VHH binders against Beta-methylmalyl-CoA dehydratase (mch). Designs and how they scored, part 32

Target 1, 351 residues: Beta-methylmalyl-CoA dehydratase (mch), of Chloroflexus aurantiacus (a9wc34)
Amino acid sequence: SAKTNPGNFFEDFRLGQTIVHATPRTITEGDVALYTSLYGSRFALTSSTPFAQSLGLERAPIDSLLVFHIVFGKTVPDISLNAIANLGYAGGRFGAVVYPGDTLSTTSKVIGLRQNKDGKTGVVYVHSVGVNQWDEVVLEYIRWVMVRKRDPNAPAPETVVPDLPDSVPVTDLTVPYTVSAANYNLAHAGSNYLWDDYEVGEKIDHVDGVTIEEAEHMQATRLYQNTARVHFNLHVEREGRFGRRIVYGGHIISLARSLSFNGLANALSIAAINSGRHTNPSFAGDTIYAWSEILAKMAIPGRTDIGALRVRTVATKDRPCHDFPYRDAEGNYDPAVVLDFDYTVLMPRRG
Short names: E, the ipSAE of ESMFold2; O, the ipSAE of OpenDDE; V2, 0.75 times the mean of E and O plus 0.25 times the DockQ between their complexes.

## First folded at step 13 (VHH; framework vhh_lunsekimig_d3)

Design I8 (from G1 with A33S; at its last look DockQ between E and O 0.51; V2 from the best seeds 0.00; counts 0 for: pae O 7.7 > 2, unsure alone 63.9 < 65)
Fold by ESMFold2, look of step 13:
Structure I8 (fold): chain B 351 residues (1-351), chain A 121 residues (1-121)
Amino acid sequence: as target 1 above (351 residues)
Amino acid sequence: EVQLVESGGGVVQPGGSLRLSCAASGFTFSEYSLYWYRQAAGIERELIARITSGGSTRYVDSVKGRFTISRDNSENTMYLQMNSLRAEDTGLYYCAAPFDDWYGEDVFDIWGQGTLVTVSS
């Protein structure tokens, strides 16, 4: 039928094209409960309304990564349904706080195109913006994806690779909290270590592991309304590169963030996604571990109550992280590494 | 360095048997589907057999019942057992894997150097 949508192939994209993605989504307390059950996240800000209120919020906000997955998921049918890899992220800035009851929608703009050497694939660079029901930005980010061509003989478009920011500047961060030493409950937060106690270059093994279940990774991906067929259709994927359904890379991001509670419990929220790479595929049966490095400490202008930490979190499959697996001397990722994630968190200061 | 190396080719009489090996290194062998191709003189390479990571096999009709593909993940090696060989089976046999550099932006197939099988009286 002409009514079914096969998704875009590389040659279908146009530089400057704007896409309004379908299916605006009201986020509910039920969605929060499902998200929590998938990852077991223990960060108090998103788990406890009294804790969030002590920081000046109305109630416990939606986890930044749940916002990210919902905004991302809306783009999939238009941007990456025929993609073979999500290659990277840049300029990911979180905006207005999202609460249960808010409705999110996403638009995207094609900001770059590059056909690959094989003539069978190309890279599409996309700037995506998620807004709430009042047209306030809740998240914006750039990603680039490798997309298949429908016709190998289709002419290559003009190559345009956008300038990508290395990081979101601290002056661009949204900092929606106020922190008072009298009100901040370290025992409920789960750690006495605040912004002042971390050092640039410090490496933290998060020690615990979590095994991925086949049904759970698919349920997570459906929760985000992410329709990428590679996660669901074994009839097709049995004949593919791996013969299995691949795990959504964002599922790994959320598992790694949840694991990072042990070592970074006072990292209240993610304020920015600076960079990210999905370095190797993940499958059901893999056990995910993680470690983090403090890349920078950044004072927030005009604030002595809260600061920003730039963090790298690396996730592995079937490899504990006591020795901090990463890259070899030639710069190649250890085969066990499945995520290299560079992000900025907000953390209370002592003063 | 990602490599596939075939071995086991040779000269054999019609009706004979031969076992090819494909040794792999530099990637997580157990996660990938693996393929055997053959190339007769003046002809494009043709797929003859495939084995998935889970062990499911598929063959082209011309080799069904005569060839058996298998893999040993502990040795990072794939095999092709060829029985009841015919003159038409003469050619250069390649192993292949669909590989992507998860560090980079390109996807490509990896091919071995090939091993020659000659079936003649």
Scores: ipSAE 0.176, ipTM 0.643, lowest interface PAE 5.0, mean pLDDT 91
Fold by OpenDDE, look of step 13:
Structure I8 (fold): chain B 351 residues (1-351), chain A 121 residues (1-121)
Amino acid sequence: as target 1 above (351 residues)
Amino acid sequence: EVQLVESGGGVVQPGGSLRLSCAASGFTFSEYSLYWYRQAAGIERELIARITSGGSTRYVDSVKGRFTISRDNSENTMYLQMNSLRAEDTGLYYCAAPFDDWYGEDVFDIWGQGTLVTVSS
């Protein structure tokens, strides 16, 4: 049909191209409720308005990852509808706090292109920016995705690979909280461990596992208005690479984040996404476990009440994380590892 | 470690039969589609058969009706039953799976070392 959108193929992208994504999304408390039902997040900041107010916010904000998924989902029809794989993230920086009632829109700019050697696929680098109804940036990030070519004989674009930051500098972090030691309720937060109590190199097994249900991950993906076919259409995917529907990688991120509450309960929110890799696919029936390593402990300039932790959270499928599975002696990921997520969280200090 | 190991190759007369095996280790075998490729001398490697995690099979026309791909998830092994072999079936046969760095910088399949099939009178 001439009126349907077949999506973009690799050869359709142009360096410097700006894409305005449909559709603006007003986030409601209903969305929050569904998100909670999907992941069971127990973080106090997003669970309790009084708790959030104690940190200087007007109410409980939208979860950082819900914001991410919504902003990300809008890009799928234009960027990754014909993608083979979502390869990675960089330079993720959260900005203005998002509340129920806010409307988010996303735009993306193509900042890099690289055709693969096979001539059948290529990598598209995009810088995506989510804004609210006041045009305030709520989230920006870079991702790159492997996209299929429609015409194998289409000429290869000039290769341009953007410089990707290793991490978001602490000075670039948005810190929307003010913490008063007198008003910060550790009991309500669910942990006595604060920024000062964590050490670089510290590893935390989050212990619990969550099994993914088919309808569950699909519901999550729909919540984000992510329309990637591989997540939904079993009729097609039955004949595909895996013979079944693949779980949206972001679903794994949120599961892992929720699990991380056990050990990182006072990680209030995610301030930056430094890197993310979906190292192996996940499917319904898989049980997701997670562990985390503290990569860096950073004081925030001018602040003594709140600090930043750079954290690596690794998620596995059907493999408990007691021994902190990651890479083998040859540097290859353990086959059970499904997520390597490098992010920065904000955590109160003891003062 | 993710590993695929082919076996069962050999010399056979035209019209004969062979059964190839691909033993898999280091991953959840039942979750993935698997592929058989072959490479004849001087010819590019070609896909000849696929079996999904759900058991759906596909074949290239040149082997349809003669070759059967199957899998035993309990043994982590994929098979290729080859009947009515022809001289043109001669080549190195590979099994493949999509694993290492599937979402990395480059998407590639994991390959075994191959097993040689020679069809000659």
Scores: ipSAE 0.008, ipTM 0.360, lowest interface PAE 7.7, mean pLDDT 92
ESMFold2 (binder alone), look of step 13: mean pLDDT 77; pTM 0.767

## First folded at step 15 (VHH; framework vhh_lunsekimig_d3)

Design J1 (from I8 with A97K; at its last look DockQ between E and O 0.26; V2 from the best seeds 0.00; counts 0 for: pae E 11.2 > 2)
Fold by ESMFold2, look of step 15:
Structure J1 (fold): chain B 351 residues (1-351), chain A 121 residues (1-121)
Amino acid sequence: as target 1 above (351 residues)
Amino acid sequence: EVQLVESGGGVVQPGGSLRLSCAASGFTFSEYSLYWYRQAAGIERELIARITSGGSTRYVDSVKGRFTISRDNSENTMYLQMNSLRAEDTGLYYCAKPFDDWYGEDVFDIWGQGTLVTVSS
């Protein structure tokens, strides 16, 4: 009927199109509790109001990734409901701190279009912005998705592939914390290792594994109000190419971030998402492991109390990470790799 | 590049057996559901059986209990064991790999060339 929305197909997008996504979302303490139960993240900043207050915040903030999933989820009915792959992220910058009680709304702009040579799919590039109830940006990012065509014979649009930033510059980061050496409690944070102690090129196996449960990955995706049917509708998916529901790639991002506490406990928050790739599908029953590499140490101008680390976190399925699985000499990902995630964290400094 | 090659067809008496093979190349075989179709003269191509990447099977009613679909991921090969063959099983048998579609079998990426099965007295 005219009252139901089948989502957009590739030929429905227009370069420069602006989309206001439906259903603004107030984030609640209940959402935080559900997020914690799904991932068990142990970073003290988001776990302890007294700890957050020692860093100059009002109370424990919402996890950056919960903000990301909520903003991302708003885009799905309009951008990626008919997508077969989420191909990457760029330019992800977190802005104003989000607390329980804040209401988020999201808009997107189509910044690129490219039909694939098979004539059946195309790639849509979008820039998405999440704002709070005071119109402050809480997150912006670019993503690109492979979307099905409704009509394989529809004419191709003019190809426009946007220039994508390699990373968010350190000068663009929002750094909402003030760290006092006298007040920063290393024992509560869970590690003695600060920004000064990590070296570029250092690889860290996070050692632990987490098995994905069928109900949990679907509940996580519902928590974010992400409507991509590939995660929910087994009646359809039992006939699809995998015969199973596919785990939402963002669920893997949050599992990997949570695992990274063991080795990166003082990486208080994610300040930027520089790039990311979901390299292979994940399913219930898969056990996720992760490892990280320090890609860069970045001094924040005018600050000696806190610094930034650019980190690559790689997640695998059913493959422990003591030998740091990644790419072969030809550049192909190890088949077990399900996530290649390049992000920037904020970490206290000694000097 | 991406290819499916059927084999094992032939002439067989009613009540006999044949085993069809579908050799695959050019894609990650273990990650895909695979399908057998057949086409009899004057009839549109019909689904016979499907096997998912996880091994779950489905059959059209007319072949249930007589045909068995299976896969060997180490050999990149799908099979159709056809027992108790009947004259109406005569036709050209194809294997197929989906491209992918949110609504099941609407779009197939590639079909094999087909292998002919003739059930005659």
Scores: ipSAE 0.000, ipTM 0.255, lowest interface PAE 11.2, mean pLDDT 89
Fold by OpenDDE, look of step 15:
Order: structure tokens, then sequence, then C-alpha cells
Structure J1 (fold): chain B 351 residues (1-351), chain A 121 residues (1-121)
């Protein structure tokens, strides 16, 4: 028992603390295959080495979200093992392109702490950085989680809430591609619509739905080496607040991203995660739908071949998105909404 | 807006019965465990019953065999059938929803306003 890790409770975190997470993960083509099998992503960049090469890469890179899930999964034992809620993300920025054979590791720094009024929980803000074997940043983000206290009588730390950016500035985006109009194959990409064709405020129903299976979401979560018990242990969770295993929120993100291909096929990769909220829980048996709104259309300084789109993708469970369900007149989320994801993608321009 | 509204409270004689209702809105009702609490005068609020999304129930010893918690997902309503009521059952009864979260144990984020149950001869 002494050798097991009980995880951190709220009072265990210290402002400025750096946590090195176990375990480094080498990503292989097997991981890519499994990821593809889980979500059915059809984006050309990650599906075709020749396509990726046409954009200046050596081969098809690892999907942005697979990178995210792997980097994120490493933080769970130390950050959110005793979490009550995953509250949100900010300042997500993808860096170096990741390829099969790369080894990723994650480090987190505690950048904020706030005890809740109940005195039993608090919010931990962490800045997590994923790096490859050459210490290049592949992804960084801020996450904050509500964490239980082990001792309700533990003294409250000084309240420090970090400034959270609304979005990653276009100048901070890493653009690893070079697009030649002559070499960009629209037919292979699956859409004729490029950066120029989208308008701010445009809403896109991605139409299709996908039903989640128990073994499926658990396999996904394991792939990411995320071992949070709420996703796996029905024996315990049947006595918990939901009475069943909850789906990893990242699973919903990837499902929604995959669905978004229909309408956003030329969104090559995710360059930034501006915000994310898992507004309601998802479970096996739920059918996930998604729609997207273009929030911003941004030219990339010094580039005429590629642009950035800030996109909100909303995912719902058991509710088609023909009417673009989101919030009611009072600002409350539709009960069917399970994801509000604000991210920035890179998309070729017509030139 | 997430809302819980209790009803069905009233005055009843010892040995009598009441059925409480908790009408829920603003969230996916069927996916959450729900709880009944009660608070007697001068006493802290206490958990008395739970029903999971899957229908599993749990009771505190003091109400076992007398109270039955149930739910109708089609109506977004949870119920508490209270039989063989005793004077000590007198109190304000609350339904509670756990915090909609991806990790952790039961933490409640919303309560109803309560319905008063008075057991008196």
Amino acid sequence: as target 1 above (351 residues)
Amino acid sequence: EVQLVESGGGVVQPGGSLRLSCAASGFTFSEYSLYWYRQAAGIERELIARITSGGSTRYVDSVKGRFTISRDNSENTMYLQMNSLRAEDTGLYYCAKPFDDWYGEDVFDIWGQGTLVTVSS
C-alpha cells in the first residue's frame, strides 16, 4: 500500500511547483492505426504521406489531437487523479510537428490555486508542456481542474488565479506547412473550400452521428495512457454520481473533429486550442453529433498561401445539429451539448 | 438553467404516507445520479437516499424499508415514496444533483428549494 500513488489532493499543490509526469511515450504507426480506427479521421494531411510531403513535411504527421491526448494523459495521475471536475483549457499551442517514432513527455507547472468556498475542494491551474526527444515543444496548454481536499481542515492557500488568454494570437501560431496552389490536391483533400471561402459567423452542420461503445471509449482512453478510474471501473462507478462509466472528454473532442471533416476537410491541423468545455457528460450508447461556427478568419503575417480559422465546434449527444444547438436565451447550454470546443485550424488559401 | 423543484410535502400523521417529487430541468436527467436530503430543525442536512442513472438505490438505515426512491426519466422527475412516517422524519426535504464533472466523487452543485414534511399527531 505504501508503494501505491494516492495522487495529489488540493492541499498538496504549491504555487510554482513543477511536476514531471511519468511516462514518456513513443508514438508509433500502431498508435496512428488505432487512433484512425477509433475515430475514422479522413483528413488528408494525417492520412497520406505524399499529401503531407506536398506541404513540405517528411511524412504524414501525428494527428494534433492524438498529440494532445498523449500529452494530457500523462498529467492525470499527478494533477487530476482526485479531481472533481475538469473545468477548462486555455492557451493551447501546438509546436513542433510530431511523427511516428517521436517520444513525448510532459511537465506541468502549478500557476494558480483557489480554494472553493465549501472548503472541501479547490481549483488547480497548471501549465502543461509536452516535448519530444529533442526537447522541442510539441504542445503547451493551460488546464484548470477542481480537486478534492484530503483534509478539509488544511489551510487555504493564497488565492492566485492566472490570466487566461481568450485565444492564441495568430502571431503565436506555428505554421509548419508550405502550400503551393499547384501542388495542393483538392480532390484528395476532399473539399474545394479553402480559407477564402469561409465567412465569420458561418455555421456548418457536420450531419453525421457516431454512437459510443463502452469498449471503444475505454480503448481510446487506454491508448492515451489515461488511467482515470471513472472511465474504466464500473464496479466503483455504479455507486458513484452517474452510476456508470463516464467517457473521457477528449474522446468527444476527437469524435467531433473527425465529424468536422464534412465541411472543414481542408482544415489541415489544429494550431491552437483556445478553450474547451465539457458541458455535460457522455456515456456509452450516446450518439455524438457536431456542428461548427467560424469565429474568426485570420491572415497569417507574411503568408499568403495559408490562413487560420478560429472555429467553435459544438458536440451534442443524441441530438442532431440541424438547428445548431448551443445556448438558450439565458446563456445556458442546451442539455444535449457535451462539448464546446474553441480552436484554431490552418487552412490553405486560394492565393 | 439547471433547476430542481421539490413538491409533495405536507402534514401527515404518524404511520402515514407521502410521495415527494423532484422535477428536474436544464440537464440530461437520465445521465445523473440524484439524491434526497432532509434537514430537521436545528440539525444538519442529511443524505437519506440515492438513485443512480442506472437505477441502483441506496438508503440510510433510518429510512430503509420505509422509503423508496425512484425516477422517471421520461418525465425528468425523481420520487420519494415515504411510508410509515415517524415524527423524526419531520423536516425540509431536498433533492440534489451532483456536479457535472468528468472526474471525482459525489459533489453537489445544485439543490432544490425543498418541500416541508411534517409528521405530527
Scores: ipSAE 0.013, ipTM 0.307, lowest interface PAE 8.1, mean pLDDT 92
ESMFold2 (binder alone), look of step 15: mean pLDDT 81; pTM 0.806

Design J2 (from J1 with G54E; at its last look DockQ between E and O 0.04; V2 from the best seeds 0.00; counts 0 for: pae E 9.4 > 2, placed apart)
Fold by ESMFold2, look of step 15:
Structure J2 (fold): chain B 351 residues (1-351), chain A 121 residues (1-121)
Amino acid sequence: as target 1 above (351 residues)
Amino acid sequence: EVQLVESGGGVVQPGGSLRLSCAASGFTFSEYSLYWYRQAAGIERELIARITSEGSTRYVDSVKGRFTISRDNSENTMYLQMNSLRAEDTGLYYCAKPFDDWYGEDVFDIWGQGTLVTVSS
C-alpha cells in the first residue's frame, strides 16, 4: 500500500531539516508501574512521593531514563528505521521534571551529514528535543546513525560534521531539587555516602546480577513505543545476523542504572547523558552485572546542598565485576562488556 | 584476534562428495550466524548457505538438497557437507562472520582465506 511508510534512507535527509515525530504520548501511573517491574530501581526520588516532596518536588517524578526511552522511541521510525548502526550520543540534557499525566512529543533537526567512502551508506547527525504539553524541554540530545542509501548512485551531500561536546557542562544542568540536611533522610535513601565522599577515579562494583528474560526486553521495547524490529520480530530475525532478537541497548542502560543503586544510592537522578556505546550484543539468558567509575566531581554554581558527579557505568554479560572489566592496554573492550555509559548524576552534599 | 580458517577442499569427480570445515577463534562463536560463500574464477563471491546461532539454515536454490550446513558450538566449527557435486560447484569457498557492531546487518566483519574445491573428471 501507498499508505505504508518505508522510513528515510540516507539521501532523504537534508541539512537543517526538521522532523516532527508522530504519536505524542501521555505518561501514566501504569507506565511507571511497568517500568518499575522491569528494572526494580530503588532510588528513593522516583520511588517515594514523600521523599520527592522533601526535595521540593510535587510528587515522585518519572525516571529520567524512562523519559529518555520514550523521547528516543519516537525518533526511530523516521531517523533509524533503515540504519545499520547507532553510532553515538552526545549532549543529552534533561530539563523540566516529568510527572504522570504529562504528554511528551519529540522533534529532530538534521545537523550533520557525511556519506561514507563505500557509497552505500552515510552518517546522519540529529539533534532531538522532547517537550511536554507546555512546550518545556524535558530532554535534548544529539545522536548519529549510519543509514543505508536507497540508490548507491545518489549524489553525496556536502559533508557537515557538527562539533560534539564530550560532556554536558555543569552550568547547563537542570537542578530542580533543594536539599535540606534536616529533611534529607539518609536511611530512606539507602546510603550515608554523599557527593563529598566519592573520589575521582574511584571504582565501585555494584555486585548484583540480573538475568534478561525474552519477554521482558521485548515488553520494554514496546513500552517505549520503539519500532526497531530487531528487538521483537523473530520471524524476520531468525534469518538475520544473529538468528535471534537483540536486546535493546536502552534496556541494558536501565538495568545497569538500577544495579548501581548498590554503591550509588544517593545519585538521585540522571541530569545528563554524555555518551554511550553498546559494545557487544546482548540476548535473553545473559546475566548483566555492572561497575562504575567516578570520572569527575562538579560543584554546581551557587549550591552547597547538591553536586554533580560524572560517572562511567560499565555493564557486562555473564561476568561479575569485582575486577572491573573494561578495556585492555590496546583499547579493546573485554568481550564481556556490553555497555560503556558516560552520564552525570545529582547527589546531595554533606554541607 | 578474530580468525576464520577453512579446510577440506580438494579435487573430486562429478557426483562426488566433500566436507568443508570453518574453524573460528577470537569471538563468541555461539552468538553469531555464519555463512558460506563461493567464488568461481572471474566472478564475485556468492552466498551459498547460512546457519544462524540457533541452527536455522538457508541455501541458495542451486545447492538446495545437495549441500548441508551445520555447526558445532562446543568446537567453534561450522561445516558444509557437499554431495552430488557438479562442475559448476568449482570455486574457492569462504566462510564469513558478520560485524560485532550493534544493528549491523548484511556487512561482514571477517572472511576466511578460502579452501579450493575443484570438480573435474
Scores: ipSAE 0.011, ipTM 0.336, lowest interface PAE 9.4, mean pLDDT 89
Fold by OpenDDE, look of step 15:
Order: sequence, then structure tokens, then C-alpha cells
Structure J2 (fold): chain B 351 residues (1-351), chain A 121 residues (1-121)
Amino acid sequence: as target 1 above (351 residues)
Amino acid sequence: EVQLVESGGGVVQPGGSLRLSCAASGFTFSEYSLYWYRQAAGIERELIARITSEGSTRYVDSVKGRFTISRDNSENTMYLQMNSLRAEDTGLYYCAKPFDDWYGEDVFDIWGQGTLVTVSS
């Protein structure tokens, strides 16, 4: 039908192209409830309005990753509907705090293109920006995705690979909180460990595992209005590369973040996504474990009440993380690793 | 046409050895990383080993020290030497080729048909 949209293929993208994504999404408390039910996040900031208010907010904000998933989901019909794989993220910066009642919309710009060697697929780099109803940036990030070609004989575009930042500088972080040591309730937060207590190089096994259910990851993906076919259509995917539906990588991110509460409970929110790789696919039935490494401790200029931790969280499938599985001596990922997520969190400092 | 064909499977006693082969055609073999998977009955397919285009290898813990992945670019063939085989190693073994390993992602273009390995007394 001429009225249906088959999505973009690799050859449809142009360098510098701007894409306005449908549809704006008003986030509600219902969304928060469903998100909580999917991942069981226990972080105090997003769980308790009084807690959030103690940090200077009007109420409990929307979880950073829920914001991410919603902003991301809007891009899927235009960017990755015909994708083979989501390859990575960089330069993620969270901006304005998001609350229930806010409406988010996303725009993307194509900032890089590279055809693969096979000539049948290519990689698209996009810079996506999510804004609220007041046009305030709530999140921006770079994403690159492998996309099929519709016409294998379509000419290859000029290869342009953008420079990707290794990490978001501390000076670029948005810090929307004010922490009073006297008013910060460690018991309610769930941990006595604050920014000062963590050391660079420290590794934390988050211990618990969560098995993915087919209905749950699909529900999550729908919640985000992510329409990628690979997550939903078993009839088609049964004949595909994996023979089953693949789990949305963001689902793994949220599972891992939730698990990270055990060990990083005072990581209030994610301020930046430095990098992310979905190193292996996950499927229903897989049990997700996670561990984290502190990559950096960063004082925030002009602030003594709150600091930033750069954290690597690694998620595995069907492999506990007591021995911190990651890469071998040659730099190869452990086959059980399904997520390598480098992000920056905000954490109160000891007064 | 891109094609991967596994061979070398069979029935062996516990403690025995097998050498699997994956014959590749239809692409520049030397430019791609390659992977071995296996699938036991009633269990999802499991990644067990990888060899990069540069020859770097990785293994899941369960096969470390027992299995060796290698490749011969002149023959367009990848191998899996399996020693000290155990009952739990029983399954269909598949080789896989990625679309592109530019970013080190494990996204596969094609799978072989598989070769059956049965370890039983």
C-alpha cells in the first residue's frame, strides 16, 4: 500500500539529513508504574517524591532510562526499522528533568554513513535529541545502527564516520540536585556508601539474576513505542537469523541498572551515557546478571555536595558475575557478555 | 552465494576427541571473524568460541582448555579441535559469519547447517 511506510533502508539515508520522529509521548504515572513493574527499580529518587524533594525537585522524576527508551523508541520507525543490529551509543547527555505530564519528542540528524563490506548492509550514525513540551533538551545521544539495503546495487555513499567522544566531560553534565548532608536519608536510599566511598577500579558484583520472559520484554518494548519487528513477530523471526525474537537491548540496560542498585544504591540518576554496546543478543529465557566497575571519580566543579561516578556495568546472560567476566587478554568479550554500558551517575558526597 | 558447511561431527566416548571443520565460500574469508555455536537438545544455541580475522580467539568457560578454534585462510576453513569431550558437549555445532566486525559486534549473516556431536558411553 502506498499509505504504509516500509521504513528507511541504508541507501535512503543522507548525510546531514534531519528526521522529525512521530509520535510525541506524554509520560504518565502509569508509565512509571509499568516501568517499575518491569524492572523493579528501587532507587529512592525515582521511587519517592519526598526523597526527590529533599534533593530540590518538585517530585519524583522519571527514571533516566525510561526517558532514554522513550526518546529512543521514537527513532525506530525511521532509523532502525530495517536494522540488523543496534551497534552502539556515545555522547549521551541528560538535560532537563522529566516528570509525569511531560511530553517528549525526538529529532535525529544523520551524521555518518558507512557501507559494510558485503554491500548489502551499512551503518548509519545519528544524533538524536529529545525535547519536552517547552523545547528543553531532556536527552541527546549518538547512535549507530546497521541497516539493510533495499537495493544491493544502490551505490555506496561516501564513507563518513563521525568522531565519537570517549566520554561526556564532567563540565557538560547537568546536575539538577542539591544535596544536604543533614537531610539525605541513607537508610531510605538503601546504602551507606556515597561518592567518597568508591574507588577507581573497584568492581562490584550485583549478585542477583533476572530471567527474561517473552511477554515482559515485549511489553517493555511496547511501552517505549519501539516498533522494531525483531522484537515482536515470531512468525517472521522464526525464519530469521536467530530463529526467535530478540530482546530489545535497552531492556538489558534497564535490567542491569536495576540490578546495580545492590552496590550502587546512591547513584541517583544517569547524567551521561558515554558508550554502550550490545555485544551479544539476549532472548527470553536468558538470565541476566550484572557487575560494575568504577572507571572514574569526578568532582563536579563548584559542587561539594554531589559528585559524578563513571561506571561500567557489564551484563551477562546465564553467567553469574562473581569473577567479573568482561574481556580476555586479547580484548575479546566473554561470550556470555550481552552488555557493556559506560555511563556517568550522580551520587551525593559526604559533607 | 555465501555458504558455511560444517563437518566432522560424530559419536565419541567421553574423553575422546573430534575435529570439526567449517568450509566457507562466497566471501573473502580472511576478512571476517568466525564463530562456533552449539545447541543441545531443548537448549538454546550457545556461543562457544570466536576467532577474529586477525587470529584472536575467545572461548566460553565450559570449553576453555579443551577446545581450540583455528582457521586456515588458504583453505577458507575454520576448525574446532575438541578434546576431553564430555557428555554435556553433545549437540549440533554451527559456524557463523558476521555481516561486519568493524565495531566488534557479533551480528551474523549466515549460519551453517550444523554437524552433530554425540558424546556417550
Scores: ipSAE 0.248, ipTM 0.685, lowest interface PAE 1.5, mean pLDDT 94
ESMFold2 (binder alone), look of step 15: mean pLDDT 81; pTM 0.804

Design J3 (from J1 with T28I; at its last look DockQ between E and O 0.55; V2 from the best seeds 0.00; counts 0 for: pae O 8.3 > 2, grease 24.7 > 24.2)
Fold by ESMFold2, look of step 15:
Structure J3 (fold): chain B 351 residues (1-351), chain A 121 residues (1-121)
Amino acid sequence: as target 1 above (351 residues)
Amino acid sequence: EVQLVESGGGVVQPGGSLRLSCAASGFIFSEYSLYWYRQAAGIERELIARITSGGSTRYVDSVKGRFTISRDNSENTMYLQMNSLRAEDTGLYYCAKPFDDWYGEDVFDIWGQGTLVTVSS
């Protein structure tokens, strides 16, 4: 029927096109409870209203990654329903703090197009902006996706590849916290290690593993209103490329973030997503492990109470991370690696 | 590096048998559906058999009952047992790993080099 949305194919996108995505979403305390039950994240900022208030917030905020998944999920029917790969992220910046009761909506702009040499696919670069009910930006990011053409003979558009930032500059970060050394409760936070204690190049094995359950990964993806049918429709997928439903890559991001509490407990919130790559598929029954590397320490201008750390977190399936699995000498990812995630966290400083 | 290597091709008389192998490396073999294609001279590649990660098989009508696809996940190898070979089975046989099989067999990530099967009197 003409009334059903088949999603966009590569030739349907136009440079400069804006898309207002359907289904504004009010986030509830129920959503927070479901998110917590799925990942068991222990960061005190999002777990404790008194802890959040000691940092100058109204109450415990919505986890940055829950915001990310909701904003991302709104884009799927229009941007990536016919995608064969999500190729990367850039320029992911979190803005206004989100609380239960806030309503989020997402708009995207096509900022680049490149047809591939095979003539069957193309790459679409999209800048997406999530806002709250007061039109304050809560998240913006760029992603690019490989999308199938409907008609292999459709003419190629003019190639435009945008300049992508290597990272979100520290001067662009939103830092909504005030940290008082006298009032910051290290015991409640779960670690004595602050921004000052981490070193560039330090690698941290987060040790524990979490097995993915079929119903739970589907519930998580539905919680975000992400409509990518590869996660849900086994009737189709049993005859498809894996014979199974594939886990949403963002579920892996949230599992890895939760695991990172052991080693990065004072990484209060994610302020930026600099890049990310979903390197291999994951399925129910896989056990996710993670490790992190400190890529940079950045002073925030005018602040001595809080600093930024740029972190790489690598997640694996069925592979403990004591030896930091990553790439081989030729730059190919270890087959067990399912996520390579480059992000910036905010962490209290001593000085 | 992700790689597929076919072997087992050769020359046989009509009615004969061959077993092809596809050795895989560089990816988690057990997670993917895998495919056999063949290409006769001057013709487009034709899907002949597929086996899913769960072991479900599908065959083109022209080979049903004569060919059997199988996999050994412990050895990262897929097989094609070809019995009752006919002259029309002559061609270059490829194995393939899908990139995006939402659209069936139209898009594949990796192909092998091919192994030649010749059926002649």
Scores: ipSAE 0.013, ipTM 0.515, lowest interface PAE 6.9, mean pLDDT 90
Fold by OpenDDE, look of step 15:
Structure J3 (fold): chain B 351 residues (1-351), chain A 121 residues (1-121)
Amino acid sequence: as target 1 above (351 residues)
Amino acid sequence: EVQLVESGGGVVQPGGSLRLSCAASGFIFSEYSLYWYRQAAGIERELIARITSGGSTRYVDSVKGRFTISRDNSENTMYLQMNSLRAEDTGLYYCAKPFDDWYGEDVFDIWGQGTLVTVSS
């Protein structure tokens, strides 16, 4: 049908192309409720308006990852509908705080193209920007994805690979909070450990596991208006590469983040996504565990009340993380690892 | 390290049978579809059979009714039972693992070294 959208194939992308993604999304308290029901996040900032107000906000904001998923979901029909691999993220930076009632929209710019040697696929690099109704940036990130070619004989584009930052510099972080030691309630936050208490190299097993159900990961993915068929259509996927529906990688991110509350309760929000890799697929029935490593402690210039922690959270399926599974001696991921997520959180400092 | 190791190849007469094995390591075996390919001399490698993580199988027409693909998740091993072998079945047989992606279809990232099957009188 001429009215249906087959999506873009690799050869359809042009360097410098800007894509305006369809369907702006107004986020409501209903979305927050559903998100909470899916992941059981207990972070105080997003759970309590009074807590958020103690940090200088007008109300409890939308969870960083809910913002991410919504912004990301909008890109799927245009960027990754015909993708064969989501390869990675970089330069993720959260901006303006998002509240219920805000409307988010996303645009992407193609900033790199590289055809693979097989001539049948290529990598598309995009810079995606989510904005609210006032055109304030709420999130930006770089994503690169491997995309199929419709025509294997289509000419290869000029290879352009963008420079990808290893991490978002602390100076580029948006810090929307003001912390007063007198007003920060550690009991309500759920932990006595603040920025000062964590050490670089410290590893934290988040202990708990959560088993994924088919209905809930599909519900989550729908919540984000992500329509990738691999997550939904068992009839097709039964004959596909895995033989079953694959879980949206972002679902794993949110599960891991939620689990991280146990050990990182005072990580108020995610300020940056430095990198992310979905190292193995997850499916319904898998039990997700997670552990985290502190990669860096960063003082925020001009601030003594709040600091930044660069954190690696690793998620596994059907494997507890007591021994902090990650890579072997050769650098290969443990086969149970399903997520390697490098991000920066904001955490109050001791006064 | 992700690894696939084929075995079971050999010389057999027309009409004979062989059972190939593909031993897998370095990934969660049960979560992936797996594929058998073969390559005859002077011919491009061809897909001959697939088994999904759920156990669904698919065959190319030339081997239908003669070959059976199966898997034992407890042993991390995939099999190819080959019956009624023909001269044209001669070739190097490979098992393949698909690329670990979220959206893709039959794209492969690793192959075994292959096992040789020779059908001759």
Scores: ipSAE 0.011, ipTM 0.311, lowest interface PAE 8.3, mean pLDDT 92
ESMFold2 (binder alone), look of step 15: mean pLDDT 81; pTM 0.807

